# Designs tried in a protein design chat: VHH binders against q96fz2. Part 1

Scores and structures below are computed, not measured.

Target 1, 269 residues: q96fz2
Amino acid sequence: CGRTSCHLPRDVLTRACAYQDRRGQQRLPEWRDPDKYCPSYNKSPQSNSPVLLSRLHFEKDADSSERIIAPMRWGLVPSWFKESDPSKLQFNTTNCRSDTVMEKRSFKVPLGKGRRCVVLADGFYEWQRCQGTNQRQPYFIYFPQIKTEKSGSIGAADSPENWEKVWDNWRLLTMAGIFDCWEPPEGGDVLYSYTIITVDSCKGLSDIHHRMPAILDGEEAVSKWLDFGEVSTQEALKLIHPTENITFHAVSSVVNNSRNNTPECLAPV
Structure headers, positions and changes below count from the first letter of each chain, unless a header shows other numbers; antibody chains aren't numbered by Kabat.
F, E and O stand for the ipSAE by ESMFold2-Fast, ESMFold2 and OpenDDE, each averaged over both directions (binder to target, target to binder). V2 = 0.75 x the mean of E and O + 0.25 x the DockQ between their complexes.
[cut] marks letters that were taken out.

## First folded at step 1 (VHH; framework vhh_etentamig_d1)

Design b1
Fold by ESMFold2-Fast, scan of step 1:
Structure b1 (fold): chain B 269 residues (1-269), chain A 119 residues (1-119)
Amino acid sequence: as target 1 above (269 residues)
Amino acid sequence: EVQLLESGGGLVQPGGSLRLSCAASGFTFSSYAMSWVRQAPGKGPEWVSGISGSGGSTYYADSVKGRFTISRDNSKNTLYLQMNSLRAEDTAVYYCARDYYDSSEFDYRGQGTLVTVSS
């Protein structure tokens, strides 16, 4: 997982993240740095994406089941990194393999500190290798959506007006992430950055790609992954596995260029 | 063929010093960050120290900070670890490791050099 869509306006995204705390109270996540959120149909590594994390990371005595939503840089910069430019990091931290997460210091250290987050997206993109050609077929991959009176069907024949309506009740993809905090040696603001944990692809996606993000399917899984105050690293890692509750459709090559940021990127073809 | 060859280990008394070396060959040494990793008897591997390709940035595990100094000489393709104020708990096999871009934290590791701190 090296490309996502997360285009919802801030208010729509916030409502899509409504949740219940440990006492069953309905809540919306509170924003940190909302001005850094940049909606896009085509998010690549090094861009910012919204993540959910426990309020306890920011407030000493906070209820660990309460959630903050914050934009973070995609591509984890470890707290120990001493160069002035994060782009000079020698290892690729866009994704973290589930089978080696406890072997790599870049990931095991923040994981030991409870720095778990849930990466939010409309869905993610993968490129299928095509037989007899050097071209790849891109697919948009996302949770199955519940059809309601307000949610239109996503089809190639849908009008641009119908695309606006489908997002009102969109179920966001919730991917397991690890984040870290890096203080620039030259001074400046603390950089929050994340990696997406990856697992072997499920049967349904195996013809598209060999790997998939670790998807947290449902509020119980999301809650346990975020709640580092009550759920140990060992218990949280049991949530990391392939899921079959996913759907997809082919999209046009417009998405190939990460600079293209239009609804056409995820439209069915 | 990538090779990393550690040397400089030995027996030293508590409070003593040792300087470890790692001779690298088979790759452009200055293009890679390098690290020292140790494994004490009966324990898993512990990352000790790291240095950027240029040598401009260094970082250390809390257990060795202030006592150990990592450095490199890119003209000689050699990595160093100066170990001062050695303690019994520093007893371990010390490995030189090459960092790799694209998913692997370390892609090559040397054979190691034994450091024993005992009276």
Scores: ipSAE 0.000, ipTM 0.135, lowest interface PAE 14.3, mean pLDDT 84

Design b12
Fold by ESMFold2-Fast, scan of step 1:
Structure b12 (fold): chain B 269 residues (1-269), chain A 122 residues (1-122)
Amino acid sequence: as target 1 above (269 residues)
Amino acid sequence: EVQLLESGGGLVQPGGSLRLSCAASGFTFSNYAMSWVRQAPGKGPEWVSGISGSGGRTYYADSVKGRFTISRDNSKNTLYLQMNSLRAEDTAVYYCAKLPYYYGSGSYFDYRGQGTLVTVSS
């Protein structure tokens, strides 16, 4: 996973993240650095994306089931990184393979500290190799959505007008992430950055790409992944596996250029 | 095979107390958070209380906080709910659930046990 869409206005995104804490209290996640949230139909690594994480990361003695929403840099910068410029990191930390997460220092250390987050997106993009050409076909991949008429799910066969109306009740894609905190050696603000955990592709996506993000399907999985105060690393990692509860449709080549940021990027072709 | 068997329910007067028990088998009890969920007549399920695998952390719905106490005995594979200052509104079937108390809307209403009826009336 190297490209996502996360275009909802802050207020719509916040309502889409409504949840219940362990006391049964209905809540909205509390924002940190909301002004750093930049909605886009075409998010690439090094840009900021909103993530959910436990309030306990920021407040001693907080209820670990309460959630913060914060923009973080996509591309994990390890806490031990010694250079002044994070862009000079010599290896790609956009994704973290589930099978080697406990072997790689960059991921094992923050995971051991409970630095688990849920990466939010409208959906993500993947490029399918086209037989007989060097061109690739982009696809937008997302959770099944409720139809505007309150029956069935939205799909590729639905009109563009139905797609405009669906955003008010869009079910956000919830991907398992690991974050870290990096303090610049020459001073400055602490940088929060994340990586998306990847797994082998499910059967439904295997013809598009061989890997997929580790998707946390439903509030039970999301709550367990976030609650580092009650759920150990070992137990949380049991949530990391392929999911079949996903849908997709082909999109135009407009999305190929990460500078293009319009609804055309995710519209069905 | 996960088995949960609730007991301790019955008829009690307002202001009275009851202690519910849940005998668990088929899994390593101490490794799992446990919850109590209730369903009143004609209403949907309501999460009541949760406890971590170690018993070190407990959480309560606002409707029962200060009146109910959740506890566990990992040596006996048993979950408890001490219910004090009972009210007519506490009348429900109480279910023991093998699931974390922090599960979001919907998921925590999957039940493993048969439930035990608590009736609060004179």
Scores: ipSAE 0.000, ipTM 0.168, lowest interface PAE 14.9, mean pLDDT 83

Design b2
Fold by ESMFold2-Fast, scan of step 1:
Structure b2 (fold): chain B 269 residues (1-269), chain A 119 residues (1-119)
Amino acid sequence: as target 1 above (269 residues)
Amino acid sequence: EVQLLESGGGLVQPGGSLRLSCAASGFTFDDYAMSWVRQAPGKGPEWVSGISGSGGSTYYADSVKGRFTISRDNSKNTLYLQMNSLRAEDTAVYYCAKEGYDWSEFDYRGQGTLVTVSS
């Protein structure tokens, strides 16, 4: 998973993340550093994306079921990194394989500290290799959505103009992430950065790409992944597996250039 | 092995009521969110309603909000959908769906239960 869409305005994104805390109270996540959130149809590694994490990471004695939403850098910078410039990190931490997560120091250490987050997106993009050519077909991959004003689901028959109306009730993709906090050696602001855990593709996606993000399908999975105060690392890792509850459609090559940031990036073709 | 068995469908007149049930087995029922999904003749699947594992949170499609009530009895491993003020457009096969946990099966697949709203 190396490209996502997360284009909702801040207020719409916040409402899409409405949740219930442990005592049954309906809540919206509280923002940290909201000015760092940059909506885009075409998010690449090293950009900031919104994640959910437990309030307990920021407030001692907070209810671990309460949620913060914060922008974090995509591409985990380990807390032990000694260089002054995080761009000098020699290895790629955009994704973290589920099968080796407990073997890699960069991921094992923050997991041991409970640094689990849920990475938010409209959906993600993957490029299908076409046999015998260098051409690849991009696909937009997302949770099944409902078309609430009209009977039926969202499909390729919908025009790009009609897609604007679906965002008010869009079910955001919720991907399992690990984050870490890096303090610059020379002083300055703490950098929060994350990686997306990846698993083998489900049967439905295997013809598009061999890997997929670990998707947390439903509020119970999201709650258990975030609640590091009550759910151990061992128990949380049981939530990391492929899902078949996913849909997709082909999109135009406009998305190939990460500088293109328009609705055409995710429109059906 | 996850098993979902829907029941309670049938023929009703517009304005009538039906209660659907889904008997679940093969997994720890109270650990998973559950949903009802329907498929009308000639149309794709439409999500109808969802409920958290504890039963503390419920969600509804705009088309059914105020008419349908989702509930669960975790002691009986059973999911319910109370459908009131039924309309012709509610005619569909209704499927019980489990939050994804196993990659090999699309968990919404019991056999479904047919609801026909017609005079």
Scores: ipSAE 0.000, ipTM 0.107, lowest interface PAE 18.6, mean pLDDT 83

